# Designs tried in a protein design chat: VH-VL binders against Regulator of G protein signaling loco (loco). Part 17

Target 1, 177 residues: Regulator of G protein signaling loco (loco), of Drosophila melanogaster (Fruit fly) (q9vcx1r247to423)
Amino acid sequence: AALECRVIVGYLGTIEMPKQISHSSKLQTVRSCIRKLRQEKRQPTIVLMCITPDSLSLQSSSGGVLATYSSARLNFVSSSSESENRFFGLVTSAVHNTQIEEEYEPSAGSAAAAGHISISHSCHVFVIDTKLIEHAQHLQRAHEFRLQCTRDPISNLCLEFPNNSEYVVNLVRSMYT

## First folded at step 8 (VH-VL; framework fv_tezepelumab)

Design b48
Fold by ESMFold2-Fast, scan of step 8:
Structure b48 (fold): chain C 177 residues (1-177), chain A 123 residues (1-123), chain B 108 residues (1-108)
Amino acid sequence: as target 1 above (177 residues)
Amino acid sequence: QMQLVESGGGVVQPGRSLRLSCAASGFTFSDYGMHWVRQAPGKGLEWVAVIWYDGSNKHYADSVKGRFTITRDNSKNTLNLQMNSLRAEDTAVYYCARDSEYIFDYGYYMDVWGQGTMVTVSS
Amino acid sequence: SYVLTQPPSVSVAPGQTARITCGGNNIGSKSVHWYQQKPGQAPVLVVYDDSDRPSWIPERFSGSNSGNTATLTISRGEAGDEADYYCQVWDSSSDHVVFGGGTKLTVL
């Protein structure tokens, strides 16, 4: 059983998605997010993406954790197109339980509280590129990174990663050749 | 502000060679792949070739493979197309165009186009 | 050898919606891009990645792509929309950019 899958990726940024989004529009929204962040034309931030059975985390070359997403928050993943684009978008969700306090005049002698449950979605955009990996290695950052997801899937199964993390691993692996 | 200017077109006899150039300005040339696209008089657009941002990968249309060579000089912001063994069927306006995606990916579609340069292959 | 098929011409009355189709085998699995070309001018990108639009292109231009057909939709047609329109994909199996044959849009 694999304990952890690690891969070097370039991180371009995160875009907050519309509050309401249908399953059929997720692909178009991810493509739009990938395009917007690529149009900024900034150098990607080199990060180590660590995928475990319980979570996906992004780490700096020094090992500092930049972000962590539980597997339950991993909603959707897609590449930008079938033309072997190595950019992909990862959609994460966050559940917010918003309490609304409704205060009445003291003369009325009552108070009410109401709760809202809302879900937000964010699209995180990454690039998988051998040039980024070579650059990271040249800067001796590779000593802190391990490229487990670049190995043959038959000999390094990530099928033990439960919930939504498995589809991220499978997409990432399909882009490495 | 972003601009591509083609040059080198003209009238040439069959079997001869021509070299087209494209000068880029107003953007970081080395961040983008580049395409050549042609259009014969009264006909549609026909893709010719693409070169990646660093010159490492190239693809050609079957009709020009082995005869045309796409190159770039990032230090001079220029794209080139060396056309050998020209045929009457190569007569067209040749456009240079910028690949839509910046470095680390290739969209294989064109967001900035030059005005074109006419190549006429005739006796 | 991938082929994109467009109607040779489409007509629309001023103020009405024009629809230009682009047919291709399983084209819905590819990203489709659209160019406008006026006589004597270079092509201009009007729609990319199926449905996205460059910031300088009016929102009257939109696109869709599913199954075997992609469509460029031009709402509230204007005389200035008269042009040849080309669809385009990247065919990863052959490593080729493929253009449709073009559609001449006539406004009235």
Scores: ipSAE 0.000, ipTM 0.488, lowest interface PAE 13.8, mean pLDDT 76

Design b49
Fold by ESMFold2-Fast, scan of step 8:
Structure b49 (fold): chain C 177 residues (1-177), chain A 123 residues (1-123), chain B 108 residues (1-108)
Amino acid sequence: as target 1 above (177 residues)
Amino acid sequence: QMQLVESGGGVVQPGRSLRLSCAASGFTFSDYGMHWVRQAPGKGLEWVAVIWYDGSNKHYADSVKGRFTITRDNSKNTLNLQMNSLRAEDTAVYYCARDEYIFTDYGYYMDVWGQGTMVTVSS
Amino acid sequence: SYVLTQPPSVSVAPGQTARITCGGNNIGSKSVHWYQQKPGQAPVLVVYDDSDRPSWIPERFSGSNSGNTATLTISRGEAGDEADYYCQVWDSSSDHVVFGGGTKLTVL
């Protein structure tokens, strides 16, 4: 089986969370984030999610890397509901700011900045959508980039085009369990 | 077990003030936004106010804006509603309720409710 | 101001299906939640996010939401289902929680 799995998803946005998020409240937090971003009715951004045992990376349809999270930064993942497995949320933990971000920080000092920004976790919301997948297939051919994925041995489904979010959620959970 | 208990209700004259409290137990109070919802005798549910998990943001129904103040004390697991300039139309059972939407924004729905406390505004 | 409209009352025979509607302009674009309130008691959440159900609520309770109407469906109605039912949304344009006027369900 390949060590890298790549899946096409729609990205809806990210919501920043306070420091005091508890493990028992993560499911409620993810569901709340999914509800809020669904209500905004934004067009999803096509994203290629690259999953390995050590990291999860998000890549744009044009090939640029948007974000990379080590497995240590992945904190929680869940679908929006049991009855509809289209949406899922991924919770990542903050690590540290880059030097460029430090230059633009409005706070007088690092301690003051840390106290002002109540960010310890971020919830990223994604969707599995047949129309989005169809569009991504046409885009893939036009831009001549190639996807390779691990096929599920039992169902023989290609994870680049999952039929629901459960496959992606289970795959991500395996990285940090 | 998760529990909310309201107190402070009673009979009060129009134009006077009353302070309601809600004691929370069985969950991490500081993680959740909180609501006040009221119900006049024989009438439906009417939303009153919401407060963010850390107390930094609040919203009020138009009928109470400027008269009622929602506050919380996370160190004591208590939610409060200060009601000033009370009117006969404020007569209702007042419920406190936990917002299911956690941390970053206001509630979409209320999953844990108290038993309510009666406020009667009469001359 | 955003308004949710419910019928004042609905009657159902024991064992039959009750349907309680909640009307609102483009309500299908919002998440609808439903509460049950029995006389002298606090409201209880029975359906949230249109169709999801708390684990302690029987599967007889279900919900749907599309266009201008959300519906709470109670199959195999029982005497214990007699209550007032309220629909609720969050109206992001006004930053207000909005409740419907309530529907009294009678099982006769």
Scores: ipSAE 0.006, ipTM 0.506, lowest interface PAE 12.9, mean pLDDT 78

Design b50
Fold by ESMFold2-Fast, scan of step 8:
Structure b50 (fold): chain C 177 residues (1-177), chain A 125 residues (1-125), chain B 108 residues (1-108)
Amino acid sequence: as target 1 above (177 residues)
Amino acid sequence: QMQLVESGGGVVQPGRSLRLSCAASGFTFSDYGMHWVRQAPGKGLEWVAVIWYDGSNKHYADSVKGRFTITRDNSKNTLNLQMNSLRAEDTAVYYCARDSEYIFTDYGSYYMDVWGQGTMVTVSS
Amino acid sequence: SYVLTQPPSVSVAPGQTARITCGGNNIGSKSVHWYQQKPGQAPVLVVYDDSDRPSWIPERFSGSNSGNTATLTISRGEAGDEADYYCQVWDSSSDHVVFGGGTKLTVL
């Protein structure tokens, strides 16, 4: 059965995070990213965020896909410092294979090249606000794209999300209630 | 090149009314909340009122509540303050100021980053 | 009604550091903003969100906020820093912007 949540959000931007940050520093870094992008005072880009068990995608108002992240890449999600705040940051990770050529030392007998794995993190900042939707004049479409849990048509039960996608759905749902 | 220009100030008798206007340029007016702040001669800054970016919410200082009305016209990039039942203590320079937060919301930092030069209102008999 | 308390005046010698305080009950839980106002001019934002500075403001201006006191710090004081300084918060319980009474800085 299909499992999908769709929500209209405002996209403020993306900031590259420090290499290999620890989980304990992610919250502070996300909140710093939210603060920095809010201070840019740019118009949020209205996007449809589609969350499934396998992926999170951002789509334009015309339906074009702007970005897609597999659920395995959803690393961390957090709102800003206050429970009433509707800004949130989503951290995605990407694994890169890097080939590094070591200096050749005949007396040491080393490999000519070494493969190394590096991980990068990006923080994407969003805002959830009914006033944003009204201001952007997307009210007709917004009515159709409010956050919805897709129900199995046979059992009429809400399907469960994988851990990574479930965290995003839970945060977003809490902001609408 | 963001600019706010106040107008409509003048001398008025107690109990009368006056309407102030503020013309905005150099930024998208409809994306920002707007404030009125006043300053009596030789005194400090006193906040008067705020209006949200879409005009849906307004807040007033207790000293002006029920007498002053803040409005905006986003099609003309204009902020207005209708002042009724004026009192001697309303004598002040009135500043128009932009709320710092893009799309003013109830969880923003609520500070003013762009200010007009002010317009003088004198309530005297 | 929430109240912010500032000293009425502060003096600093040229090249020395000036500190202007802003007192408020649990002010460390709020975001404090600072404005500079020179005679006959509109206020200018100099510090926002406790410690952030607009790009056009010199790095000599900094801020802090903890407990019951926020502080605006102006290092290497200059004659051009003479002005009235106001602290400001948003009081969410009353939905009001609150200003301090202002502090006149003199550089002598």
Scores: ipSAE 0.005, ipTM 0.495, lowest interface PAE 13.8, mean pLDDT 77

Design b51
Fold by ESMFold2-Fast, scan of step 8:
Structure b51 (fold): chain C 177 residues (1-177), chain A 125 residues (1-125), chain B 108 residues (1-108)
Amino acid sequence: as target 1 above (177 residues)
Amino acid sequence: QMQLVESGGGVVQPGRSLRLSCAASGFTFSDYGMHWVRQAPGKGLEWVAVIWYDGSNKHYADSVKGRFTITRDNSKNTLNLQMNSLRAEDTAVYYCARDSEYIFTGDYGYYMDVWGQGTMVTVSS
Amino acid sequence: SYVLTQPPSVSVAPGQTARITCGGNNIGSKSVHWYQQKPGQAPVLVVYDDSDRPSWIPERFSGSNSGNTATLTISRGEAGDEADYYCQVWDSSSDHVVFGGGTKLTVL
């Protein structure tokens, strides 16, 4: 069976990223997206994030799948640099082929006739609930999502309830890079 | 080192014009919105204007609307403030400052993380 | 127009905690930023987005924001903290940056 990691996080929202984004600007863009959604001061939606080698999915407490992103769509992940160390952003990509022969006549230069590929990027922002520091409190939340809490024998913390965003960022990177 | 250097300040009579410039270095100027903030002698900070990273959007304080124009030249890493119909109440040190926002969302970061040293504008007869 | 209210002055003894308040109608729904200005110098950002700190600012600077009051807290006050402190928000209804009137911190 495939490796599966599960973490409980709060979801703050999604922002479409600029169409032209260099690899060197991704970190700053993610930080800006985190900041933007934090400023909205909305109550986070608690979700179960399921991470496998093939995909990352978000599930509700009722077991409904809210979103699924294949590993090929997982472009970038980073935590915030603010003092709280609670927030992280996940960048996903979507590929659109907007040039179809039946839509218009082939243009001179033929590059347009060969198919135009446009890629969009979205930044999904999440927050870690750092108020839960006891295994018993984690078990109560885990019950809501019908999952088993796995206690780390060294830290005595639940793996499904990380105490900082960097842990989740490293987990995602290890799975997809 | 990220640096902003203002110039163009001086003494000018009421009703005349003055143009301030701000030279940016040490960061990618075209990735950031820019602000002008002023401070009258012995008084607090007063926001003047903001311009988005590409010059497509601008906002002005009510006290300067219709008199001041904020512009930028990304090819020269410069921010400008054209001040027309100057009044005694415009006497202040003028600071240029970098907006915190780095993304092209059509919105501002709403605060300033890098500031210049300021240039003094005195409007008197 | 949106208004931010600060006390004109606050005094703190060396090693003690200073608290500078910023009052505004429903300010807890906005993000508050704080600047330090020493005599003859440009302002320096010390706290942003209510409680976050630039990496070059000491841990003894912190912020909070709820209801109608935001607070800048400076623990273990030092002579070098003497400055004017300004709070600031963005008012989306007017598309304006709004500054408080400033608070002079004296360390005595």
Scores: ipSAE 0.216, ipTM 0.713, lowest interface PAE 4.7, mean pLDDT 84

Design b52
Fold by ESMFold2-Fast, scan of step 8:
Structure b52 (fold): chain C 177 residues (1-177), chain A 122 residues (1-122), chain B 108 residues (1-108)
Amino acid sequence: as target 1 above (177 residues)
Amino acid sequence: QMQLVESGGGVVQPGRSLRLSCAASGFTFSDYGMHWVRQAPGKGLEWVAVIWYDGSNKHYADSVKGRFTITRDNSKNTLNLQMNSLRAEDTAVYYCARDEYIFTDYGYMDVWGQGTMVTVSS
Amino acid sequence: SYVLTQPPSVSVAPGQTARITCGGNNIGSKSVHWYQQKPGQAPVLVVYDDSDRPSWIPERFSGSNSGNTATLTISRGEAGDEADYYCQVWDSSSDHVVFGGGTKLTVL
């Protein structure tokens, strides 16, 4: 009976980050990604973000799972600014284990017993938007779903409709610290 | 306190060269792209050049392309602009400015120096 | 060459709302930033990414951007708002920063 919090968000997109960035650059990196995706002026995709102590998952309006990130893959989360905090970015990591090419001859150069390990980082950008929530409620009967979740006396579920990203950012930060 | 200080301005004859420097302090210089922006006396702002946070990518205004070279030295927290084949229309106050975006498209300039005056006159 | 067009001057009475426009072809597809410059001083960023503000800029400053026009709005105008205002975009098709010609705001 783990606590699960659900939030309706708009998804703008994902940007793959440079392989090497300084720790002090994470905030600027997220702001850069938010700006680039906002610049594309694309209509956000309605997504249900499901947050537990162990994982964060993204679900489509039809209920299909789009992505799942364990807490170990969550690297950083932040809003775009304190004054404009509707937009936020989430940085995730993925570990890639690759086998090196086998040598043609056993004595031709160095042959490693194991593959190479590399880590990639991606920044996912979201928005909290009351108009988007109203649209989601119309399409998905989200208000009816909300009432079901909040009225379940056996459920450890919470369903939130924040006015800005602060609630989500603080909740996600608690998962990876 | 975040600060940018320009130097190297002066009076120079047409066709000559001049090198501007910008010293950064109070922030991690190597995490930011940097711009040069100029302003002719009584005129508006005109963008000159930008350099990536690691120095690997550079862009120039068409009016200075082939004559100006932007460089940076992250070990010394210094931005430079080498200006060759100077013309009367290059007369302006030159500002260095920090771009807040470190590795994608260039954005806004949040920290500016006080400027250094370049006068191209015969 | 991408071009941003601003009116040369705008006047506002104290306490009233000033609106400074920035015209550009399909500018709504770009992110617009705004700078304030007082005589003899370096420019100061007042609005970025269409509508965001640095933490030290008063909430009286706001922005919008759609279609062919971006607008800087300064509510409850004050004498200290007198300055030249410049809009700016990054034009990804040319890899250039583009500034508008500037608007002188007078508070009368």
Scores: ipSAE 0.006, ipTM 0.540, lowest interface PAE 11.0, mean pLDDT 80

Design b53
Fold by ESMFold2-Fast, scan of step 8:
Structure b53 (fold): chain C 177 residues (1-177), chain A 125 residues (1-125), chain B 108 residues (1-108)
Amino acid sequence: as target 1 above (177 residues)
Amino acid sequence: QMQLVESGGGVVQPGRSLRLSCAASGFTFSDYGMHWVRQAPGKGLEWVAVIWYDGSNKHYADSVKGRFTITRDNSKNTLNLQMNSLRAEDTAVYYCARDSEYIFGDYGYYYMDVWGQGTMVTVSS
Amino acid sequence: SYVLTQPPSVSVAPGQTARITCGGNNIGSKSVHWYQQKPGQAPVLVVYDDSDRPSWIPERFSGSNSGNTATLTISRGEAGDEADYYCQVWDSSSDHVVFGGGTKLTVL
């Protein structure tokens, strides 16, 4: 019933995707996003990825919610063999509703201002690294220990520690298919 | 492994037509844009045309625009180049090549990572 | 029409560094790619996106791009590096792929 999987990942960044990305081009787009963010040689931000049948959320090591995506917004997930399955990308969609005044007269019976709906896609890039996971485990144990003095004692959360990105990719696919 | 094989080259008279084909194997053809690039004997590389992964967009070099047509059949993993109104200046080895992965902004776009061995087209009277 | 300019030839001694330039107006704002072509063979991609290389290309190959000049650098030159080298960009203003004229590298 209350199924929840948690994985510790490193977050590298997000790239806005071009419009009209087909399913067949998504793999290439994810690989390009991974390549670009790796080239920046950024230190990954430690985040806790919480996966349920209904949503995927990202939390900071201090417990703050960074982002939440409903399952309907998750479009694609794939790992990259360029990084020995260490890196993976998650493609999300967002619906933007902007009300725009029409420049021409609407059809007879239509008195409303024009509503414009657009869909954007973003590719979020993550890495799974043994040293990062071990460091995050250490930080989380200390954080969890401190929080045990103030949080609900019934809250039983366990950590899933993947060996590579393929584990996370398969988990996300199985939860939202 | 990934492979591109061109066919259809030969000797043809000026003003005639010729159709080149390129058979792809070892990768998901429908996920990649495709290019035709030519090289005249003893000369450099000259880009001819590109077609997007789904055939929805095409670009041509000015020297071939209106005479050449690039097409693809994703169900058969084939790329084609229909060459009409051939001129002596079209004499070259024609290569098919796979387009790069899509890259955002100013990062490399329309570079070719997998090439065929080429097919020779000679336009001579 | 956008034009890329390469020197027609460059020579390097074995074990030394070869540098092949590609000149273009404001080329540093574009992504430059490099191909190696040996006699009778198809071109091979050696550097893409200014400075990245395919995993099967030796790290002796590197690239840079700034201002009006992009450069392909081949460290520790070997006889097997003898080939024609072409730079290439995508010109978004004309929707054309543009190649440089090519540079013949000789190792002697």
Scores: ipSAE 0.000, ipTM 0.468, lowest interface PAE 15.6, mean pLDDT 77

Design b54 (from A5 with heavy chain F104W T105E G108P)
Fold by ESMFold2-Fast, scan of step 8:
Structure b54 (fold): chain C 177 residues (1-177), chain A 124 residues (1-124), chain B 108 residues (1-108)
Amino acid sequence: as target 1 above (177 residues)
Amino acid sequence: QMQLVESGGGVVQPGRSLRLSCAASGFTFSDYGMHWVRQAPGKGLEWVAVIWYDGSNKHYADSVKGRFTITRDNSKNTLNLQMNSLRAEDTAVYYCARDSEYIWEDYPYYMDVWGQGTMVTVSS
Amino acid sequence: SYVLTQPPSVSVAPGQTARITCGGNNIGSKSVHWYQQKPGQAPVLVVYDDSDRPSWIPERFSGSNSGNTATLTISRGEAGDEADYYCQVWDSSSDHVVFGGGTKLTVL
């Protein structure tokens, strides 16, 4: 319970990423996802993002958990540009098992199935905007859940998050402050 | 193929007006910011103006501010530059150019597609 | 207004490396872009965001940017590289695109 970072963000949507992507094109692809969802000009959904060393979860303004991603599923995070201070994309992975009927089996009443493993990636786009917080229906709660991290009681410094969670916390801190 | 074609250049007397147009093809025009850049004969590149993808924001070089107006018509894939109160120092080849794909970040960065240019000569 | 300074000319022998500099106060904190312009032609983007290349530009073109100087490096110089080269930044404090004065590269 010691390490936890909470931040209120606006959620714009999720776009499935290409199956194959080069290291040099990850940044450009995330920025394209941010651009596409920004251009739709839809009202962002206010969510609370809770980051721990083990997971990242998204919670509704009423307290329900909308999604949870283990830290191992957090693959990439980036803002829309080094000068953009409001929008960021978070890429998560998911492993799926599929069952496919064998093609040469002539009987329609019986299925022969083989398990196949596939991995997908999704880019979730968020905005950090103090005006979203100020206009939130539950303003008192919004202030309570503004960007906070567990602080060392002696040094009064924010504790560091290890592994993939560290990347997300560091980006959010740089954009929020 | 991505292409920008400028038109409307010519010879005009000082103090008069001229309107330049730029026709875009081969890409989704409404997704990109657009620039005007000029180059006087034998001299370097000088930035003139930029317009955001939806026309909501515009910036101008100090030398043209108040005299030039940049506009766009996304339904016709056309960029325009209205040049008023022309001066001899406005004599140049005028290029239209496509801004980097990140114009929606409120910062035009670089120009990756350029037109062939159109010559504007301001002389008596 | 922000100012970018380039040498007016640079010469290189065929097959050798040319280096074109772009000086600016704290330019290492900005993203620098480079354009090639041949006589009678429109500029062509050769390097963007300090060191990235468009897919249509040969790997011989590279860039760097640190401190007060950005550099365009053209390895294995060819006659076809003879052109004027311009550096460019976006100055967010003034909302202006700023070009350097240009450098004429001669391949002799």
Scores: ipSAE 0.005, ipTM 0.484, lowest interface PAE 14.9, mean pLDDT 78

Design b55 (from A5 with heavy chain D31E)
Fold by ESMFold2-Fast, scan of step 8:
Formats: structure tokens, C-alpha cells, sequence
Structure b55 (fold): chain C 177 residues (1-177), chain A 124 residues (1-124), chain B 108 residues (1-108)
């Protein structure tokens, strides 16, 4: 059957990074986005993150799909790594097919002369839900999202409620290379 | 590893000018905003100015607006502070400091790497 | 203009907890950062974003921020903690970095 991992996390927001991203700077970009959204001190939106080899989706407690990203659009994932290991960022890409007007002259023989492709990036910031520190709270939250806790036999923790962001980061990396 | 080294300080008469420089090494200078912070002898820290990673945005403390100019040269990994119309109250150790935030975001609002400072004395 | 108020001095006995406050109007809605400065040295960041620490700063250093008061807490005080401590915020309304007046911590 299809591989599916589900984790309950807090969503802080998304920062759009339009056109000029250095590939070597992805880790620093994620860290900066995490800091910026944490500084806004907004209450995180509790969501269910569903991870499969083909897609990553965010769902509300009622089961409504808030966002879906195909695996091809997942570019990078990393944790905050300086303080509590609770925050992580996910970078997604979007392809835009645009006609570049008078600002740029297409090269002779350019295949993109009739249209130009640009790629934008967005950094989505999440936090491990620190309200859920005991099993009874895990069960209550799982019930709200219509799921059951899967116990890890080694740690005896609910997989849907990881104790640090590295677990989620590793899940995303292992499914989307 | 990451270092900031200030230079250009000295003793100067009121009304004169000084140019401070800060040499950065051990990190990608062009990806960070930079600050100047000063401290008068026996007094607290006073923020002076900030410049965005590409030089496109700058902010100044009210006490130095119109007299000081913050600039950077990313090709040489240097931050500069041009100080004109110096006054006795400008006497201080001047620190350069790296903004905590990376390119694509606003200022990080705090300074995570600091130089050792250079002393500016304005005396008549 | 936004103003941060710190007590000029705080004393703590070795092994006891020191608390340094930083007062500001609705400071709980801002991110507060803390610096340690020893005589003749540059400031060192010890706490950022209210409660986070750089990896090289001991767990004895912690911070909190709510309402009109932010607090730097130094547990199990040591002689090496003697320094001036400064709180700092970014005031988005003026686009200014604002420092508190500083607090001299004495471990006696």
C-alpha cells in the first residue's frame, strides 16, 4: 500500500522569496525565515502534516485540505538548530511561465523567446506542538484529527507527536530526494 | 573563524571628519546586514546605524542623522562609517556588528558577531 | 521614541539566581535580546528572541518576556558572570535598534 506518515505540528506562516535564491544559501534562508516568523509572535495554527512519497499536505482538524505540495515542488527542509530543536522550515518551488517584455532581449535562437520560465520559492515554517507533553493530550489531539497514535516500539512515543523537529525533517528528506 | 576588525579611530578636533572601516572574514559578508554601535567611556551601548546586505536600505540614530553615512563594499568585505561634523559627544568606542539575519528577510533585530571596537576621541 | 528601562545594578551571591529586568511599553509583543559585556571587551550575545541561547552559552542563562517586562535569569551565579548586561529590541515603528541602559551584575 501507499506509504503515509502523519505528524501534528504548528504552522507559523510562509515567506515568499521571489526570484533570486542562491542554492548554497538554503540552510541560512530557512533559519532566517524561522526567526522572522517566530518574532511575529502569532499563535501557531495546529495542522496535520501528511507525508507520502508523492506529496506533502496540510489538513485541518475537520479533514479539510489547506495546502498540497507535490514531491517535485519540495526543494529543501531543515530545522532551526540553535535553540530548542522544535522549529523547521520547508522550501517549496513554483514554476511561472511568463513573457519577459522590453527589459530583457532574448538571445538569438532562444527556445524561450516566445515565453520565459521563472521559479519562485516559499519557505513554510512549522513548530513541534509543545502543548502535547503527555499521552492523554496526544490522544485528545489525535481524536480531534480523526487519527490514532502509532507507538514507536523503541521510544514508546506517539509517531504523530514527535519530541523534536529532526524526526520530521528526516521523514521529509527520506521521502523526497 | 568569523571576525570583524575595526580601524580608523583616533583623536580628532571638533568639526573634523573621520572614516571608520570594518573588515569582515569567515562568513559571506554580502549576505548580512551590518550595524555600527558605540559606547562612550563609562556609558551604555548606543546604536548608531544599520545597512542592508546590498546597501539598498539604511537607518540611522537621530543623534547622527545628516552627519554620519554608513556604506559597504561587498567586493572587499568592508563596512564603513563616514563621520562628519564630529562633536565631543561622539567620543566613544565604535563597534561594527553583524545583523543576525540573512538576505531575503528584514533586519534580524540583534547582533550576533561583534568586532573589538575602535576608539574615537573628539577633543578640543 | 521607545525606551527600555533596566535597574543600574543587581547583586547575587555565588550559587544563587540573579534576575535582571527590562521594562518597556508592551515589550511582550517585541523580541528581546540580551548582551553580556565584561570590562574592556566587546558585547557578547547571551539570549536572543526572548528565550533562545547561542549554543556556546550555558543553560544557566534563560529569558522570558511578557506584558511590560522582560527578564534575564542567571541561575547558579558564578564569579565569571560579573559583567554589564544590556537588553535590546528592534522598534519597527521608528526603524531603530533600542538598548536598555545596562545593569551591572556583581557576584559577591
Amino acid sequence: as target 1 above (177 residues)
Amino acid sequence: QMQLVESGGGVVQPGRSLRLSCAASGFTFSEYGMHWVRQAPGKGLEWVAVIWYDGSNKHYADSVKGRFTITRDNSKNTLNLQMNSLRAEDTAVYYCARDSEYIFTDYGYYMDVWGQGTMVTVSS
Amino acid sequence: SYVLTQPPSVSVAPGQTARITCGGNNIGSKSVHWYQQKPGQAPVLVVYDDSDRPSWIPERFSGSNSGNTATLTISRGEAGDEADYYCQVWDSSSDHVVFGGGTKLTVL
Scores: ipSAE 0.180, ipTM 0.697, lowest interface PAE 5.2, mean pLDDT 84

